VH-VL binders against Non-structural maintenance of chromosomes element 1 (nse1). Designs and how they scored, part 16

Target 1, 232 residues: Non-structural maintenance of chromosomes element 1 (nse1), of Schizosaccharomyces pombe (q53ek2)
Amino acid sequence: MEKERQDGLSDKHKFILQYIMCRTAGVDNEQVRELVQEQYGETATVEDVINELNNSLHNFDFKIKRVQDQLDGRLTLHFQNLSGDPVSQMATPYPPVQIELMRKIIEWIMKCDDYQYSLTTLQIQKLSRKEMGLAPSVIESHLHTFERDGWLRQREGIWTFTNHALAELDAYLHNEYESNLYECNACREIVIAGYVCDCGYCLHVYCCKHLAHVNCINCNTPWANATVIGRW

## First folded at step 20 (VH-VL)

Design o05 (from o01 with heavy chain I105L)
Fold by ESMFold2, last read:
Structure o05 (fold): chain C 232 residues (1-232), chain A 126 residues (1-126), chain B 110 residues (1-110)
Amino acid sequence: as target 1 above (232 residues)
Amino acid sequence: QVQLQQSGPRLVRPSQTLSLTCAISGDRVSSDYYAWSWIRQSPSRGLEWLGRTYYRRRWYDDYAVSVKSRITVNPDTSRNQFTLQLNSVTPEDTALYYCARDQGLAPAFLYYFDYWGQGTLVTVSS
Amino acid sequence: QSALTQPASVSGSPGQSITISCTGTSSDVGGYNFVSWYQQHPDKAPKVLLYEVSNKPSGVSSRFSGSKSGNTASLTISGLQAEDQADYHCSSYTTSSTYVFGGGTKLTVL
């Protein structure tokens, strides 16, 4: 419904884009829906506005990515720069040793045993000492920094990626860890909380619940018998 | 404004391949927000979804069981279009064929078709 | 032989309300809330009226509403008008990752 001006973004589209860009850790989809309805009317959809923004952004290697929380399904929108090395982009404020540690933590999470895609504080401390020579107290400080900056989250000392980190690292993880990752067959996004059937069909926790699948649609084996991915 | 424009032959002989094209304006066939579907309509079966293609880091396809052995849906990003190929047609494949923009991709979970082509009546007879 | 069952026809007088049913199984209408409804006038492509059972895209009259109970979804048209005379189709996404349609309902406005 918004009229295009000079083959560029309208003022209303620019307002929505700026709102999302200014919130670097991501924006709740429902907050953006409210803004879209204020700018375009009650019947306007956030999906159409974001797709129109992405059509304009595509030529500049930028994108607004929708991220679904793998457990509760909450949608957030994240402005992404698709150029360059994602790890370097996320780690720009850090000294070289912290950038190296971040690369190692990514590797250790992606290559961890038993489909856990998460590490305890003690596991990170042990691996850091072995592979980087870092003392445990140094690791505690760095983990606090990564948590504060929104790259890692923890529950009861078990660390994994935030939704923000998954959005930023998407291309990097696919490029560097293709053989170590699982993708959801419903949404085609990386799974760190979900289920994988023996036949290879994989779903996020939320996608499995939302689609009401009792059995794997590919091989008809009950999801109760599937391998659990992640600690959640 | 999104518009879907169909083209292709309207008469196909039995055992041959039916081929239709859907050109897209106002959107990208490679948008990861939408899938691109083919749907046909006949008096005997009503509306029948045939299949779709969509892009998420690579191209994916979903096909109806009834035609899965005979159907291919192909994207063409350079021409911003997608095609239907249906092999080994019979007179039962005579129908009005539509292309449509398909909202049915996770995580949006909005399983409906919002933009439709104008329709192409394809007759299969000898 | 459609996967979803609709009445073949329904009729009503101007100003009345009518309801069109769409009955499926636990693998489609009963299993999900991914039911949509389309209006189709003669020689025109279908136009979406409702999605997710009851949600309305922009430009669709407030006279259209939807509901679902068990394996049956319903489209209600209130305040019938002459332009409502058309074919109406229901559809659902399935647990097999496909779409299915009903056979269609011809609405006649008397």
Scores: ipSAE 0.589, ipTM 0.811, lowest interface PAE 2.0, mean pLDDT 88
Fold by OpenDDE, fold request of step 21:
Order: structure tokens, then sequence, then C-alpha cells
Structure o05 (fold): chain C 232 residues (1-232), chain A 126 residues (1-126), chain B 110 residues (1-110)
């Protein structure tokens, strides 16, 4: 690789960093791989480049985080500001009511029953009406905004965090909802789609498929008997 | 380029604590991409993985069952190094000890060691 | 966990192809494709040759290749050269979230 400049980063590294930074909702790892190979050749790896970037970014409370999709293992890269309140630091300027709603939605997702880590549109509407006095049409509009901006995703009216949201809210979720979250024993990331065995061992859906597709690694109980985390 | 430089005493008495340090250059011990492992080698047992430390949101440690009760792997971010402590050593702990960078973290899940220290022969004898 | 099984020694003449086997169980070699191979010259640290059974890091000769069938992984060295004389170690990640190594194989180039 090209020698780093005196400022700690080579021009190529800066270029790659800029590429990632410009994609606020995250960038596919393969796209970055192609870029890295274009810049440094076939022997260069995304991991090495990103690791070097992070070594520099660390001093400024920034980080490039790789997120693995909890279902299919797809990798995306996310530029993160580690300073301050992540909810308040959302890149898109949201009105105060939307920020408050997002904060509540986060809470409701994290505290929802039966390890679902998801909410239906109706549940959100009901809770928002009750706690914020918001009309259903307003809620729908805000949800659409959150979806558009890459914070929430919905499938058939069921809402949960995107990979981008999980990346951005990682520290916040651990700090505020430690007692409400599950962590994957394999990759040490928050689980919103996975399994928890009766013995307490927890894996993402993908991690389970990749590392222990049949039985729990800890107690050898079939995953078929495990509790499902999330709706997927 | 990543370099690992080992240091520590080469002679330890039985029942004492074996302590080694691995200084990292060209990388950060707090990298969330790599783990940092200790491996030892002896003629009788071959290569043996002992344990590792790595950083995500916090520090994690994994240890081999064979030494779990006696081993501590600690990071030092201020010095960009990590250490090995093995308590209550016996002559069976005589070995060539290596520190290594570990690729066995998610999401890579490659599970190999790409950079190694120079090795430290530690002899346990009275 | 018990060490993986390797032959203690193998030998070959320059230009020949040799294979080193690494046999484990369904909890390691047979359970995952997380097999790695290392070359170790005298008084040197191990150097990775292969990871994930057959992938080569940058700088590793094309003469080295790997495969796996069942609980046995294999390292093949083609076009044997004098510089290949070394110890070779296999490794595997295990279902117990640990690493296991083979006993090592001494390769002699005749």
Amino acid sequence: as target 1 above (232 residues)
Amino acid sequence: QVQLQQSGPRLVRPSQTLSLTCAISGDRVSSDYYAWSWIRQSPSRGLEWLGRTYYRRRWYDDYAVSVKSRITVNPDTSRNQFTLQLNSVTPEDTALYYCARDQGLAPAFLYYFDYWGQGTLVTVSS
Amino acid sequence: QSALTQPASVSGSPGQSITISCTGTSSDVGGYNFVSWYQQHPDKAPKVLLYEVSNKPSGVSSRFSGSKSGNTASLTISGLQAEDQADYHCSSYTTSSTYVFGGGTKLTVL
C-alpha cells in the first residue's frame, strides 16, 4: 500500500474515506472492495484499508463500522460519529417532534414483548396517539420519512431497525437498553433477528447458519427448540 | 506494516506467574477488526492456542479450556500492547510463546493468524 | 480439545508433488471450512500459507494448494523446492469457539 502522508492518511485512503462518508445510509462492502482494488491493486483488502482509516479516525471520535446483516450476512460500511447523542445527531434535520417520536420508537422496539424487537404500524399509531397525541396520518408520514432516510424498515406493516440504524445507535442502545437487548455470542453485536437458547446462548440468524446451524454450541440443544428473536 | 514485538522473562519458577508482553506496531490493539492471541509451541504438545483479547464496544476475552483458570490476556491501549499472564506455572508450561494477530472475528470469520511475534522461550524450572 | 492428526514426516524430491493430511473431527475440520496451514522454518515463527481450506494470502506461492474432504484437510505442494523444507502445521476453528492445531509435519526435500 501507498505510504501514508504526514497527516496520517494517503490520498487514496482519503478518497476511500470520502467515498464512504458521502453515502450516509451505508455502502455495500463489495463496492468498497472494488474501489480499494482499483486504488491499491488486487492484493489490498477492505479490512486493512478500513482498519488503517479507523486508526486515524479514532482520534477524532469517528469510526467506519462494518455491519453484517443479521439474516443473510451482507456487509455494509457505515461512517459513524461517536461523539454525542446519536439520535440528536441524525444527519437529516428532523423537527423536534420527529426526534422525539424516533426516540420513543426506539424505546418501544427495545422494550417490546416476546423478543420481537419490532412493531406494527398499528402499535406505533396507538402508542404515539397515547403518549404524544399524534394522529395516525402524521405517524404514517413520519414513519415514511424514517424509512426513506434509512432508519427503519418495514415488511408488511412490521417495523424494525435497519442495519444503518443499528450501526448508528449501537452505543446508544447498549447504554440505554442494556437490560433489554441480546448480544450475539459469536459476533458480539445486538440481536434483533436470531435465536436464544434456553441456556442463554444467543446467535443471529446468519451467525447461527454460519457457525452452528443445527445445535446450540453451548449446550447442544437443537435450535429448533430455541426462542426466536425478532420477526423475520 | 504490522509488527509484533515480544518481551518478558524467559525463566519462571514453579508456582509463579509467567508474564509476557506483545507490542503492536502498524496497528491498534483496540481495532475491532482483529483479535490478539497468544499461542505456545512445545515439542510434546505442538502448537497450542491459549487465548485472545479483542475490542468491540468493550473488551472481550476468550481462553482455551486447558488454561482458562490460570490465564489472563490484557490489552493496554496506552502502550498499544497486550499481555499474557499465566499463573501457577509448572514445567509443563515450558514452551515457545507467540503473540499473533487473529483474523477470527466477525464479520470476516477467517480464523487464521496472519502476523506473529518473534517468539519467547519461557522455561519453568526451580 | 485433542490435536489434529498429521503425519510426523513426509519427504519428496525436487520437482515432485507432496500432500500433507490433517485429520480432525466433525467438531473442527469436518464442522467448518476454517482450516488454515502454516509453514515454519527453523527458528522462525509460523507463516500462514492457506486459510479457509484453500485461500492464499498475498505473497504465497501458487505451488501451495489446499482441499478438504470430510474430516480431513490436505495441503499439496507442487514443484517441490529445497526452500520448502520446513515444518507444516494445520489449524482449525472448533465448535467450542477455540483453535486446534495439528501435531505438525516435517517435510524433507531429498
Scores: ipSAE 0.615, ipTM 0.856, lowest interface PAE 1.0, mean pLDDT 92
Fold by ESMFold2, look of step 20:
Structure o05 (fold): chain C 232 residues (1-232), chain A 126 residues (1-126), chain B 110 residues (1-110)
Amino acid sequence: as target 1 above (232 residues)
Amino acid sequence: QVQLQQSGPRLVRPSQTLSLTCAISGDRVSSDYYAWSWIRQSPSRGLEWLGRTYYRRRWYDDYAVSVKSRITVNPDTSRNQFTLQLNSVTPEDTALYYCARDQGLAPAFLYYFDYWGQGTLVTVSS
Amino acid sequence: QSALTQPASVSGSPGQSITISCTGTSSDVGGYNFVSWYQQHPDKAPKVLLYEVSNKPSGVSSRFSGSKSGNTASLTISGLQAEDQADYHCSSYTTSSTYVFGGGTKLTVL
């Protein structure tokens, strides 16, 4: 029989927590599900174990954040420190100029025209030259570093946030860019890939597909007519 | 283990406000994995979902259309509970009231109630 | 009247299989796979048997199974036992982001 500790967590719960903590850029939910089933039995759920961990972690300003991919719905789990400045936590190994570039890229993505929430390499290079005096080759190097470290992702030179970055930046984006962000009406998370109806109702790509909505539930306008958020 | 314990008056006069409390042990009302629902049961209408509250950076509510103009579900983080307020009650609001933990939040999309309170029979009459 | 239609009662003998229907519309049972079933013994709170049409939470007997065709979901209880005598409720999530329930079915084990 497993015995609870003073902090309310068993040794099995602490093992699961350590597994997630050691994977700084996030861990696939299915890997944790398999581990939970090995530790607690095949009928145990990841949701209950992680929720129990969070009930204890809240007392220490820590949290395990569950992040859904906005396109395919794959879940990852991310250990977060809720105290302090999220951008500083992301940028701890970086010199001041890279920290400032990171803050500017966040701003440029959030303030993009046409609901794109993404920038081309050329757009970043031009904005960096104009606002920071940085050469294009320097930008290529910094973008590679941000991609390698899991903060930005790109497809054919179009850059945006990773799921890891969205998890780490959640509070920062809400505090600094409240008027520039959209939230999904199904899951209440920030939307950088999804749809927004003329009435303002907004869904991630995955949430819209999973709920099988043909029309917006708020105004009954077809989702086929909605404004697309993001480039995907 | 998660447990929901209900309390509140069992007799309410017509036109008054019905107020019920659900205390949570083994979980936090502010957990962003679950919602917290009120459901009632009567012989004429069976089980009827009334509404829910949940926390995702801030508090959100969803209410059944039939009671939307009269209902409020309030969380209380400091006491780890949530309350049902139903205004302007009539004898048709006489029912057995349950609170329940609601699995129906994205991204899980499970849409069932796994833990229920013991129930509170509320009679609305003069 | 409930949003989902169930028979008021069904009965069966021990060892038999019985099926309880739950009929809705394209805005609930037909439009989604978000159907759940609950067992309720007298003077007790409901207990979930199935979710997402046919999935079982831990501890639910293999004798319970679920299916859906069009706007109708079904709960099947095989190998009927005396303790299965109870009320059974279906529920669905809706396209209006609410839950609806059936009127309930009283199962009598003869």
Scores: ipSAE 0.640, ipTM 0.836, lowest interface PAE 1.9, mean pLDDT 88
Fold by OpenDDE, last read:
Structure o05 (fold): chain C 232 residues (1-232), chain A 126 residues (1-126), chain B 110 residues (1-110)
Amino acid sequence: as target 1 above (232 residues)
Amino acid sequence: QVQLQQSGPRLVRPSQTLSLTCAISGDRVSSDYYAWSWIRQSPSRGLEWLGRTYYRRRWYDDYAVSVKSRITVNPDTSRNQFTLQLNSVTPEDTALYYCARDQGLAPAFLYYFDYWGQGTLVTVSS
Amino acid sequence: QSALTQPASVSGSPGQSITISCTGTSSDVGGYNFVSWYQQHPDKAPKVLLYEVSNKPSGVSSRFSGSKSGNTASLTISGLQAEDQADYHCSSYTTSSTYVFGGGTKLTVL
């Protein structure tokens, strides 16, 4: 299976692929750039190499996705299995109770009020107690596991998706929570940190800074009047 | 390694539909890194971007305002190609048409064309 | 979107340096650093020389350089050679999420 997945690729491409695959939480684009340059020289680009890899991987329902941080634009690469339900795929490494908790946390984040797409530790504890009967200490342990494994991040007790989680759960989120998500009009990715104009035009924080300047591209209304998506 | 090969009629009558095909080799039309654009060139108007198609979770199309009401850019994943349809053509649509790979997608946001087809001269005449 | 303004023609002798200007507005050249330059020989498709004002793709000669000030981008070709005789086109992304091109400049090497 592994050999078949790598058929048609050069040894250098296989090496780069393996490098990315071994880093399950994602890898910084700059590190991959250095590797690509080491293998192919200074004229080689990450984009071309990754695109070539993906041209082969798509036949096997795999993909390397490049993710741009929604706040600062930092790029990371993520190896993705596109076959099946990504949450169900988590059943292998995680006990059933943790899988169920993850599904619920995803739901709670996606259906969160006021476009926050985040939860406090207290909210998670309350909801988990109510719906699953889990003790706060157990929840804390599971949250630490999810954080360690790169699914969730927290800042001052506020939890949301990592870039890795967004990459892995992309199809799942679109399929299950289409009516609950915003998509960036610039990059077409899910927005958990950004702005939505009254006209409906939506951008990531970074995309807004990079492409839209001060006013909405669609209606020319200042972004200062837009609704903020997420807590950041 | 990437090559774009254009095909289609070179003569179109006024009010008819201009149709061109761009076959892709060395890349996929459904690549999430690149968009696929049509550009035309004429002595009077120079180079003019017409539109593009690209894939994320679904297909997206962007068109120039000047041709938006008449243009369709369609991908064909089965043949790994994309097409241009321009309806209700006039002599003003006479031009050399190019397909090109577009690097104007996130997260790169580079906004230039790196690979071009060989070009197809399309003449609109009675 | 109106075309970017380029001189119709420029000329230079071998070994000289020439500059081609590309003037737009605050909605394109002045609004972004998404200016690209293309070289086009007769009966050939355009070839990219520069992107993002001054970045060179692989295989492009160091004799080509780019800059931008305000609403004007510039392509400089140093050490002119006979093979540089071609048409040169500038392009920019716009605030309307479209591409705009210049009118093109014919470079003659004397």
Scores: ipSAE 0.721, ipTM 0.883, lowest interface PAE 0.8, mean pLDDT 92

